# Miniprotein binders against b1l550, part 239

Target 1, 279 residues: b1l550
Amino acid sequence: MRLPEELLERARDIHSEAPSHRIKLDRVGSFGLKVPVEFKGFLLLAEADVWVSLPEGRRGVDLSRQVEAIYELSNPPKDPFSLCREAAISLLEKLNYADSSGVSIRFDAPLQDGESLKYYGVEISSIASDEIINKIRVEILGMTACPCTAELIRAYKSSEIAATHTQRSLGILEVSTKAEHPDPDKLASIIERAMSSPLRTYTKRPDEGGLVIRSLSNARLAEDVVREMIHLFLEEFGHLPEDTHILAAVRSMESVHMHDIYAERSFSLDEIRKEISSH
Key: E = the ipSAE of ESMFold2; O = the ipSAE of OpenDDE; V2 = 0.75 times the mean of E and O plus 0.25 times the DockQ between their complexes.

## First folded at step 19 (miniprotein)

Design ya12 (at its last look DockQ between E and O 0.97; V2 from the best seeds 0.81)
Fold by OpenDDE base, look of step 19:
Order: sequence, then structure tokens, then C-alpha cells
Structure ya12 (fold): chain B 279 residues (1-279), chain A 97 residues (1-97)
Amino acid sequence: as target 1 above (279 residues)
Amino acid sequence: SEEELERLADEFRELAERLGYDEIEVTREGDRFTVEAERNGVRIRIEVEVNGKEIRITVTIEKDGRRIRFMYVITDPEKLEKYLEEIERIIKMFGIP
């Protein structure tokens, strides 16, 4: 049932009214939207959040306009990076009372793994105000082997290849920059290369054995993984603006413990370059 | 590099013209240029800096007392056209026919 349009002329615009308490809100929007995106030749259904700031003198946000803004730009489906940036800007233009806007788009990104597919998690965000900041978070699983246990077993049995416990570890790179979003496949590759070995969707027996042996020969602490991620990131993305902010982290689901091991470093490119140059 | 800079300057000038902007001014200083244009209270500024294989594009749009600035740092020439198209779409959002 659609109400007569004539009623709109008689109804108060509740959103434009003064609030009971004159307080600015940082983010008001629609969360958990589903939007189509085109990524690497795949048509994906992504989850999206859209929001704007709300000034102290306005009771509510026109949520319908926010939803319209992103869906107008989503047809036909486009790459999620362009969609994110364009939608953030469109929100500010369409909602003139907002001083800031934001868009976040999340999906599992396909990654070729031989004849199969694996994936990484990606969250692409753009925050618009006087300037636009682009944020990307990539999460991918890898495998780590513990060097400490390997050393103990080596010392005990005098074997060239020391057994050790292995575990699944989640690597995380989050980048916030005034430039466009960095390539997520490159970020995922950095994380995988920082691990003892990548994971495989499927393995043939010889490949599985080789994967494990590689892990054992490349045993790394969670701390080692984070440092390696940072090192590889600087090599690949050193061209980004100096004020670019990075979070490098790993969550290791340690197989000998009931808890996870977590390590992280947050830094700007300027900060980390100064740190490295001081050695 | 210099030929590329001139081509980019021309492309952005032509973009501004195609979008119906008036008072288009192109300023070049060494390895950078700026395109400024205005129409109906919308002002655009496109700054391009070329450093070796890197192209930095900074776009500023001013309308109704609001400023929006965004930037691209292009190291892959194949992406340049994509971002030019994006810039055009963004500028059109501000009421340019």
C-alpha cells in the first residue's frame, strides 16, 4: 500500500526538526546493505555500510537518500574501490547538512590457488570530509610453524628437520591513505609471504608434504610474521604518501594452547622510515 | 615525461571544456601543472605532478562553501584512464551537465 502523496504535504518532516538534545552525531547510516560489485571478473554481492555525520540542530538523517546514493552508483556493478570513493563523495553532495560521510564495503575476495580458489577478507572504506581518506583492510589465513619448539626438538633428537607444532594464523594489513586504495591482491600476497607457508584449498599428497616441510624450514614467531609483513609492505608500497597509516597484525591460533597469540604494529610511513634509519 | 605532462594538461583542459566550465586556467611549473575552472559557483582545481613513473593527481572541488579534495598516486599507466573517468564522474556529481 502506498500512501497518497498529498499526505506528504501535511506531514511534518521529522528528520529536519530540532532534536530534544542538541548534540552532533559522528555517524548515522544504514549498515548491512547488500550491493553488487565487480572484482577481478567476478560479480560479487558485497556488504556495505553508508553513513554521514548529523549536525546538532537536525533530529535525523535522510536515510533513503543514503541508500539511493550507493545503489545509483552500483548499477551497473563497478569495482568496489571506485564505488566506495564515489559513494562517499555523493553522500556529501546529496546530504548538504553533513560535514562528513563514509562508505565501507566488505566481501571475500577470490584468489586463484592452482586449479581451485582460495580467498581473503577485504574491507574497503572511504571517509569524506574536506579530504577523502581511503582505507583498506585485508585479512588472509596462512600457516606458521613454531621455531622455539623446533629448536627444542632439534636439540633433543639431533635431527636436521625438527618437528614442531604448526597452526593457522590470520594476517592483517590495514592501510589508511589519502591516495587511492592500494591493491588488495598485493596486500594479501605480502601477508602470505610473511607466513611460514600459505594455505591451500586442496593439496595432492606430494604437495602437502612439501608445504609442511617448507613451513618447518621457515619457522616464524607471530612477531617475525608482523616484522616481515612491515618489511615487505615498505618494499611494495613505499611510494604512498608519508602520512599513510598502516596496521600490521597477526593472530596465531596456536595449536598447543587454548588461546591465540596476537602481535601488531601501528605506524605511519614517515614514522617507520625514521625508525629504520636510526639503526 | 615532459610530453606526458603536456598531454595530461591538455586532457584536463579538454575535460573542463567538455563539462562546460568557464574561465579555464592552466598553470605549469616544472614537473607540475594546475587546471582551474569555474561554472555556476562550482570551482574545480586539478593538480598534476609527474615524478618519474609516478603521476600524482589532486582534485579539489569547491561548492557552496564546501571543499572536497581527493588524490591519486598512479604508478601503473594502465590505470590512468580509469581514474580520469572516475574524476569526470565525480565532477559531474556536483551539478555539471
Scores: ipSAE 0.768, ipTM 0.910, lowest interface PAE 0.6, mean pLDDT 92
Fold by ESMFold2, look of step 19:
Structure ya12 (fold): chain B 279 residues (1-279), chain A 97 residues (1-97)
Amino acid sequence: as target 1 above (279 residues)
Amino acid sequence: SEEELERLADEFRELAERLGYDEIEVTREGDRFTVEAERNGVRIRIEVEVNGKEIRITVTIEKDGRRIRFMYVITDPEKLEKYLEEIERIIKMFGIP
């Protein structure tokens, strides 16, 4: 049942009124929306949040308009990065009382893995005001092999036992920039190349053996992985604006311990270049 | 590179024309050009700089006293057309049929 449109002329517009307490709000929005996206030929169901700022003189947000902004742009399904940037700008244009808007989109991104697929986590956001800030976070699991234990075992039997503990490690790259979102596959590749070995959906025994040999031949501390991620990031994305901010991190689920090891570094491109050039 | 710069300038001029802008000015200086256009209180400014394979595009839209600025740093020429289409969709949001 749909109510008559004529009632809009007689009803109070509650949202446009002044509030009883004139306090600005930073984020008012709709969270947990399900939005279709198209990524590398796959149709995925993503989860999205949308919000705007609310000035102290306005009682409420037109929530239907903000939900409309992202759904109008998501049909037909399209690239999640374009959707994120366009929706953030659309929100700011449609809700002219706000001085800022934001959109976040989360999905699992497919990667080809032989004849199968594997997935990695992607979360993107766009924050619009007089400028647009685009953020992407990529998380992917890899394998690490401990170099300290490998060296002790080598010394014990003069390399008769080629062994060390190996474990899953979660690599994280987070990038905030004024430029368009970096390619998530390139970020995932940087993380995997920094690890001792990638993880596979499944392997046959010859391939499994190769994976283990690769990890043993490329043993790395969590600290080494973070440093390598930064090195590889600079090679691939050094062209981004100098005030681009990056977080590189690894959480290693150490197989011989009851606890995890964590390493991280945050930096801007300007900061890291000065640090490197001073050595 | 000179040929590509002229092609990009023409594409952005045509983009502004397609979106109904009547007052279009293109300014060129070396490896950089600027397209400025205005209609019905909406002003757009598109700044492009080409440096080797790198194309930097900065878009500024001003409407009703609000300014919105966003940028692209394109190193893969296959993505250029995609971002041109995105820029057109964004500019269209600002109320020119």
Scores: ipSAE 0.737, ipTM 0.902, lowest interface PAE 1.2, mean pLDDT 88
ESMFold2 (binder alone), look of step 19: mean pLDDT 80; pTM 0.812

Design ya13 (at its last look DockQ between E and O 0.95; V2 from the best seeds 0.81)
Fold by OpenDDE base, look of step 19:
Structure ya13 (fold): chain B 279 residues (1-279), chain A 96 residues (1-96)
Amino acid sequence: as target 1 above (279 residues)
Amino acid sequence: SEEELERLADEFRELAERLGYDEIEVTREGDRFTVEAERNGVRIRIEVEVNGKEIRITVTIEKDGRRIRFMYVITDPEKLEKYLEEIERIIKMFLG
């Protein structure tokens, strides 16, 4: 049943009323929307959050307009990065009482792995105010081999290739920039290359053996992984604005412990350049 | 590089023209140019800087006392057309 539209003329606009307490809110919106996006030839159903700020003098946000804004832009499905930026801007334009807006889009990105597919997690965001800041977070699993145990076993058995424990590790790169979102595939590649070895969705026995041997020959601490990620990031994305902020992190699901090892570094491009140049 | 800059300037001028702007000012300063135009209270400023293979595009839109600025840093020329289309769509949102 749809109520007669004429009733809207008689009903008070609750959202435009003064609130009981005049307090500004930073984010008010709809979370957990599903929106179609086109990514690398795949049509994906992504999860999206949309929000705007709410001034102290307004009781509520026009939530329907927020939802309409992103769905209008998502039909036909388009690149999620463009969608994110355009939607953030559209929200500010459509909701003129807001001084800021934001959009976040999350999905699993397909990555070719031989004849199969693997994936990485991606979350992209755009926050709009007087300026637009674009944020991307990429997470991908890799494998690490422990160099400490390897060294112990080498010393004990005098082996050329020492056995060691291996584990899955989650690498994370988060980039916030005034430029457009960095290429997520490149970010994922940086993370994988920083690990002892990548993971494979499907392996034949010879390939599996080679993967493990590679890992053993490239044993890395969680700390090593983070440093390598930063190094590779600077090589690939050094052209980004100096005020670009980066979080590089790894969570190693250590196979000999019940807990995880975590390492991270947060930095701006200008900061890290100064640090490296000082050595 | 100079020829490329001129081509870019023309492309952005044409973009403004397609959007219905009639008073378009293009200013060139060395390795950068600025396109400024106003239509129906929507003012746009597009700054383009070319440094080697890098193209930096900064777009500013002003409407009703509000300002929005966003930027692209293009290292792959193949992406330029994509971002031009995006910029056009964004400006259209403000023009109604």
Scores: ipSAE 0.801, ipTM 0.925, lowest interface PAE 0.6, mean pLDDT 93
Fold by ESMFold2, look of step 19:
Structure ya13 (fold): chain B 279 residues (1-279), chain A 96 residues (1-96)
Amino acid sequence: as target 1 above (279 residues)
Amino acid sequence: SEEELERLADEFRELAERLGYDEIEVTREGDRFTVEAERNGVRIRIEVEVNGKEIRITVTIEKDGRRIRFMYVITDPEKLEKYLEEIERIIKMFLG
């Protein structure tokens, strides 16, 4: 039921009042919005969160304006990275009492897999204040093969048996930068190339055998997967601002254990370059 | 390369002109240039640096005492037009 518009003239503007307890809030917003986006020719359904800061002298946020702002920018559907950056800035401009704003957008990104498609996870955010900080997190599954077990089995019969346990491993790259969001496909490629072998949506038997052989030939500790991700990241994205922050991580679902293994390194571009050059 | 730098400077001048700016200052320093303009209380400063194939763009927008700064580091020339359109849309948010 739609209420009469003239009631707006008679009602208090609750949002603009001072609160009883004058306490600043860091994030006030609408979370879990469904937003259409266009990515590489695909129309995808993304999930978004939008927020602003709220000063101690203002009781509430104009939440309907927040939701309206991102939906207006998402119609027609457009590139999620542009949407994220533009929405964060639009929120600051429209809600002038806020010192900062934020937008996050999450979706499954399609990736060409031979004649098929596969998907990987993408979460982006833009935090706007005096400057804009853009963050992207990419998560993609790959295959890892354990080099420790491979060496033990090799020693057992002096190269008569080539075997080790293989498992799915989740690779993670998270980049926080003042520059525009890095290309998620390039981040996903870095993660996959660091693994023992990529996972496929579907394979025929000869292709499946090849994946396993590749994994055995490219066995890597989770720690070395992370190191390789960092190396490949520096080759591709060394041009980003020196204070760009990266987190590289692997969570391995070890097939012979009831628990996972996790390895992680965070760094800025200037820090890691100094570390590498000082060895 | 000098012709490419001049073309790029013209692109940003045209961007400001499309938004209704008419007193546009362009300052050049070798491989860098800066576009500055003000209209309706909205001041823009666009700093562009070209280094080989890399184009670095920093945009500063000031309105009503608020300042917003954001940047792009473009290594894929196919993306330049897309980001110019994004910059234009963002500046337009402040005009009006």
Scores: ipSAE 0.737, ipTM 0.911, lowest interface PAE 1.3, mean pLDDT 89
ESMFold2 (binder alone), look of step 19: mean pLDDT 84; pTM 0.847

Design ya14 (at its last fold request DockQ between E and O 0.98; V2 from the best seeds 0.81)
Fold by OpenDDE base, look of step 19:
Structure ya14 (fold): chain B 279 residues (1-279), chain A 97 residues (1-97)
Amino acid sequence: as target 1 above (279 residues)
Amino acid sequence: SEEELERLADEFRELAERLGYDEIEVTREGDRFTVEAERNGVRIRIEVEVNGKEIRITVTIEKDGRRIRFMYVITDPEKLEKYLEEIERIIKMFLGE
């Protein structure tokens, strides 16, 4: 049922009224939208959040306009990075009372693994005001082998290849930059290369054995993984603006403990370069 | 590199022309150039800097007293066309097209 449009002339615009308390809000929007995106030849249904700031003198946000903004841009489906940036800008243009806007898009990114697919998690964001800041978060699982246990067992049994416990570890790279979003596949690759070994969707027996041996031969602490991630990131993305901010982290689901081990470093490119140069 | 810079300047000038801008000013300073234009109260400023294989594009759009700035850092020339198209779409949004 659609109400008569004439009612709009008689009804108060609740959103444009003065609020009971004149307080600015940082983010008001629609969360958990589903939007189609095209990524690496795949058509994916992504989850999206859209929001704008609300000035102190306005009771509410025109939520319908926010939704329209992103869906207009998502038809036909396009790459999620362009969609994110364009939508953030569109929100500011369409909602003139807002001094800032934001868009976040989340999906599982396909990654080829032999004849099968694996995936990594990606969250893309753009925050627009006088300037636009682009943020990307990539999460991918890998495997770590513990060097400490390996050393103990080697010392005990005098074996060339020491057994050790292995576990799944989640690597995280989050990048905030004034430049465009960094390539998520490159970020995922950095994370995988920083671990003892990547995970495989499927393995044949010889491949599985090789994967484990590789891990044992490349045993790394959670701390090692984070440092390696940072090192590899600097090699690949050192061209980004100096004020680019990075979070490198790993969560290791340790197989010998009931809890996880977590390590992280937050830094700007400028800061980390100064740190490295001081050594 | 100089030839590349000139080509880029021409491309961005043409972009402004396609968008209906008639008063386009292109200023070159060393390894950078700036394209400035105004149409129907929408002012655009595109700054391009070339450093080796890196192209830095900074776009500023001004409308109704509001300024929006965004940037691209291109190391792969194949991405240039993609971002040019994006910039065009963004400016069109402000022009109401």
Scores: ipSAE 0.796, ipTM 0.922, lowest interface PAE 0.6, mean pLDDT 93
Fold by ESMFold2, look of step 19:
Structure ya14 (fold): chain B 279 residues (1-279), chain A 97 residues (1-97)
Amino acid sequence: as target 1 above (279 residues)
Amino acid sequence: SEEELERLADEFRELAERLGYDEIEVTREGDRFTVEAERNGVRIRIEVEVNGKEIRITVTIEKDGRRIRFMYVITDPEKLEKYLEEIERIIKMFLGE
C-alpha cells in the first residue's frame, strides 16, 4: 500500500535531527546489494556496498537515496568500474551533508582459457571526498613448483628423474590510486606470469605434459613469485601517480605440508623506486 | 604532437559545449592545456598533460563550495572515448540534467 505523500509535511524528519550523542560516523550505508554489471560482454550479478560519512550533528542517513544512487546508474547494466566511480561521486552529490562516500563492487571475472573460460576474483572500490581514491584487488590461482625439491632431485646420483612438488597458489594484487582503476586482466596476467605455470580448465595429455615441463623449468619460491609480481607490475603500471599504493601477495597451498605458505609486500611507487635505485 | 594537442583541446571544448557551457576558456602551456567553464553555478576545470603516448587528465568540479577532483592516466588510446563519456556523465550529475 502506498501512503499519501501529504503525510511527508506532517511527519518529523528523524534523519535530519541532531543525535543525543554528537559523534561522527565514518561509514553508514547499505551492504550486500545485488547489482547487475556488464564485463567484456558478460552480464554478471555483482555484490555491492554503498556508504557515506555521517556528521556529528545529523542523526541518520537517507538510506533510500544511497540505494537509489547506485541502482539508477546500474540500469541498464554497465561496466562495473565506471559504475563504481560514478556511484561514489553521485552519493556525495546527493547526500550533501556527508564529507565522504564509498562504493565497493565484487564479482568473478571471466578469462579466456583456450576454448573454455576460467574465472578470477575482483573487488573494486571508490572513496570520494575532495578527491577520489580508486582501489582494485585481483585474486587468481596459478601453479607453483618448488625449486628446492627440484634441485635436490637433480643432484640425486640416479638423477634420471626430473621432479618436484607442485601446488595451487593464490596470487593477490591490490592497487590503491588516484587514477582510474587498473585493468583487472592486466593484473591477473601479471600474477599468472609470476607463477610457475597457469592453471587450466582442462588439458589433453600432451598439453598437460607441457604445463608440467614449464612449471619445472620455471620453479619459484613464493617469495620470488611476489618479487616477480612487483617487477612486472612496475613495467606495466609505473606510469600511475607516485603515491599509488600496492600490495603483492601469494598464499601457497603446499602439497607436501599440512599448512600454507604466505608472502607479501606492500609499497608505494615512490618507495619502491627509491629502494630499487639504491642497489 | 602539436596536432594531437590541438585535436585533444578541440575534443574537450566540444565536450563542454555539449553540456551547454558557452563561456569556455582554453589556455595552453607547451604540452599542457586547461579547459575552464562555468554554467548554473557549476564550475569545471579540465587539465590535460601529454607526455609521449601518456595522457593525464585531471577534472575538478565545483558546486556550492564543494569541490571534487579526479583523474585518469591514459596509456591506451582506445580508452579516451570511454573516459570522455564518463566525464560528461559526471558533470551532468552536478548540472542536474
Scores: ipSAE 0.749, ipTM 0.913, lowest interface PAE 1.2, mean pLDDT 89
ESMFold2 (binder alone), look of step 19: mean pLDDT 85; pTM 0.861
ESMFold2, fold request of step 20: ipSAE 0.717, 0.699, 0.720; ipTM 0.906, 0.899, 0.906
ESMFold2 (binder alone), fold request of step 20: mean pLDDT 84, 85, 84; pTM 0.858, 0.861, 0.857
OpenDDE base, fold request of step 20: ipSAE 0.786, 0.780, 0.776; ipTM 0.923, 0.921, 0.920

Design ya15 (at its last fold request DockQ between E and O 0.98; V2 from the best seeds 0.83)
Fold by ESMFold2, look of step 19:
Structure ya15 (fold): chain B 279 residues (1-279), chain A 98 residues (1-98)
Amino acid sequence: as target 1 above (279 residues)
Amino acid sequence: SEEELERLADEFRELAERLGYDEIEVTREGDRFTVEAERNGVRIRIEVEVNGKEIRITVTIEKDGRRIRFMYVITDPEKLEKYLEEIERIIKMFLEER
């Protein structure tokens, strides 16, 4: 049932009033929206959040205008990165009382794995004010092999046993930049190449053996994986603005422990270049 | 290259023309050019710098005292057309009546 539109003239416009307590709010929005996106030929249903800042003199945000803005741009479905950037700017232009706006979009990205598929996690955001800051977080699982245990086993049997514990490890790259969002496939590739070996959707026995042998040949501490991710990131994305901020991390689900190991480094491109040049 | 820079300048001039701008100023200095225009209170400034295969594009849009700036650092030439279309859509948002 639709209420009569003339009620709009009789009812107070609650959102445009001043609030009882004049306190600015940083994020007011709609979270958990479902939006269609097109990614590498796949039509995906992504989860999105949209928000704007609210000045201390305005009581509320017109939330329906926020939702309309992103859905207007998502029809027909398009690239999630373009959608994210365009929606953030659209919100700021449409809701002129706001000092800033933001959009985040989350989805699982398909990745070719032989004749099958695997996936990795992607979350992007765009924050608009007088500038636009674009952020991307990529998470992908790989395999790590412990070099400490490998060395102990080698010493025990004088290299007759090539063995160590292996486990799934979650690699994380998070990039915040003024430039457009980095290619998520390249970020995922950096993480996988830093691991002892990739994970596969399925393998047959000869391929599984090869995967395990590769992991033993590339045994790496979680700390080593993080360092390698940074090295590979700089090779691929050294062109980004100097104030680009990166977080590189690994959470290793150690197969011989009841707990995980975690390693992390955050830095700007300017900072890490100076650090490397000093050594 | 000089040919690539001239093509880019033509692309951005045409972009502004499609959006209805008619007082389009293009200035060039070496591997850089700037496109400036204003229509109906919406001012744009597009700065482009080419360094080898890297193309840096900075877009500034000003309307009603608000200034918004965003950029691209393009290393894959296949993505250029996509980002030009995105820039055009963004500027169009500011030109359309609310």
Scores: ipSAE 0.759, ipTM 0.913, lowest interface PAE 1.1, mean pLDDT 89
Fold by OpenDDE base, fold request of step 20:
Structure ya15 (fold): chain B 279 residues (1-279), chain A 98 residues (1-98)
Amino acid sequence: as target 1 above (279 residues)
Amino acid sequence: SEEELERLADEFRELAERLGYDEIEVTREGDRFTVEAERNGVRIRIEVEVNGKEIRITVTIEKDGRRIRFMYVITDPEKLEKYLEEIERIIKMFLEER
């Protein structure tokens, strides 16, 4: 049932009324939208959140206009990064009473692994005001091998390749920048290269042995992985603005403990360059 | 190179022309150029800096007393066309009536 348009003319615009309490809100929007995106030839259904700020003198946000803005930009499906930036700007332009807007998009990114697929997690956002800040979080699983246990076993058995405990480890890179979102595949590659080995969706028997041997030969602490991620990030993304903020982290699901080991470093590009140059 | 900077300046001028801007000012200063134009109260300023293989693009749009600024830092020339198209779409959103 559609109400007659004539009834809408008689109805008060509740959203434009003065609120009972004159308080600005930071974010008002729709969370858990599903939007189609195109990523490396895959058509994906991503989850999206859209919001704007609300001034103290306005009771509510026109939520339908927010939803319309992102779906207009999503047809035809496009790159999620372009969609995120364009939608954040569109929200701010269409909802001119807002002083800020934001869009967040979440999806699993496919990554080719031989004839199969693996994946990594992506969460992006764009926050628009007088300037736009773009944020990306990439999460991918890899494998770590413990160097401490390996050293103990080597000392005991005098073997060239010592056995050690291995586990899955989640690597995290979060980047916030005034530039466009950094390349997600490059971020995922940095994380994988920083670990003892990548994970494989499937292994053939000869390849499985080789993968394990490589992991044992490249044993790394969670701390080593984070430091390597930072090093590789600086090599690949050193061209980003100096005020770019990075979180590099690892959560290791240690196979000998019931708990996880976690390591992180937060920094700006300016700060970390000064730190490295001081040594 | 100087030739690359001139080509980029022409591309951004053409972008403004496609968007229906009639008064386009292009200023060059060393390794940088600026494209400025105004149409129907929508002012655009595009600053481009070339440092070796790096292209830094800063776009500023002004409408109804509001300003928005966003930036691209391009190291892969193949991405330039994609971002030009994105910039064009973004400016077009401001030129459309609300």
Scores: ipSAE 0.802, ipTM 0.929, lowest interface PAE 0.6, mean pLDDT 92
ESMFold2 (binder alone), look of step 19: mean pLDDT 84; pTM 0.851
OpenDDE base, look of step 19: ipSAE 0.796; ipTM 0.922
ESMFold2, fold request of step 20: ipSAE 0.749, 0.735, 0.754; ipTM 0.913, 0.908, 0.913
ESMFold2 (binder alone), fold request of step 20: mean pLDDT 84, 84, 84; pTM 0.850, 0.853, 0.851
OpenDDE base, fold request of step 20: ipSAE 0.796, 0.754; ipTM 0.927, 0.913

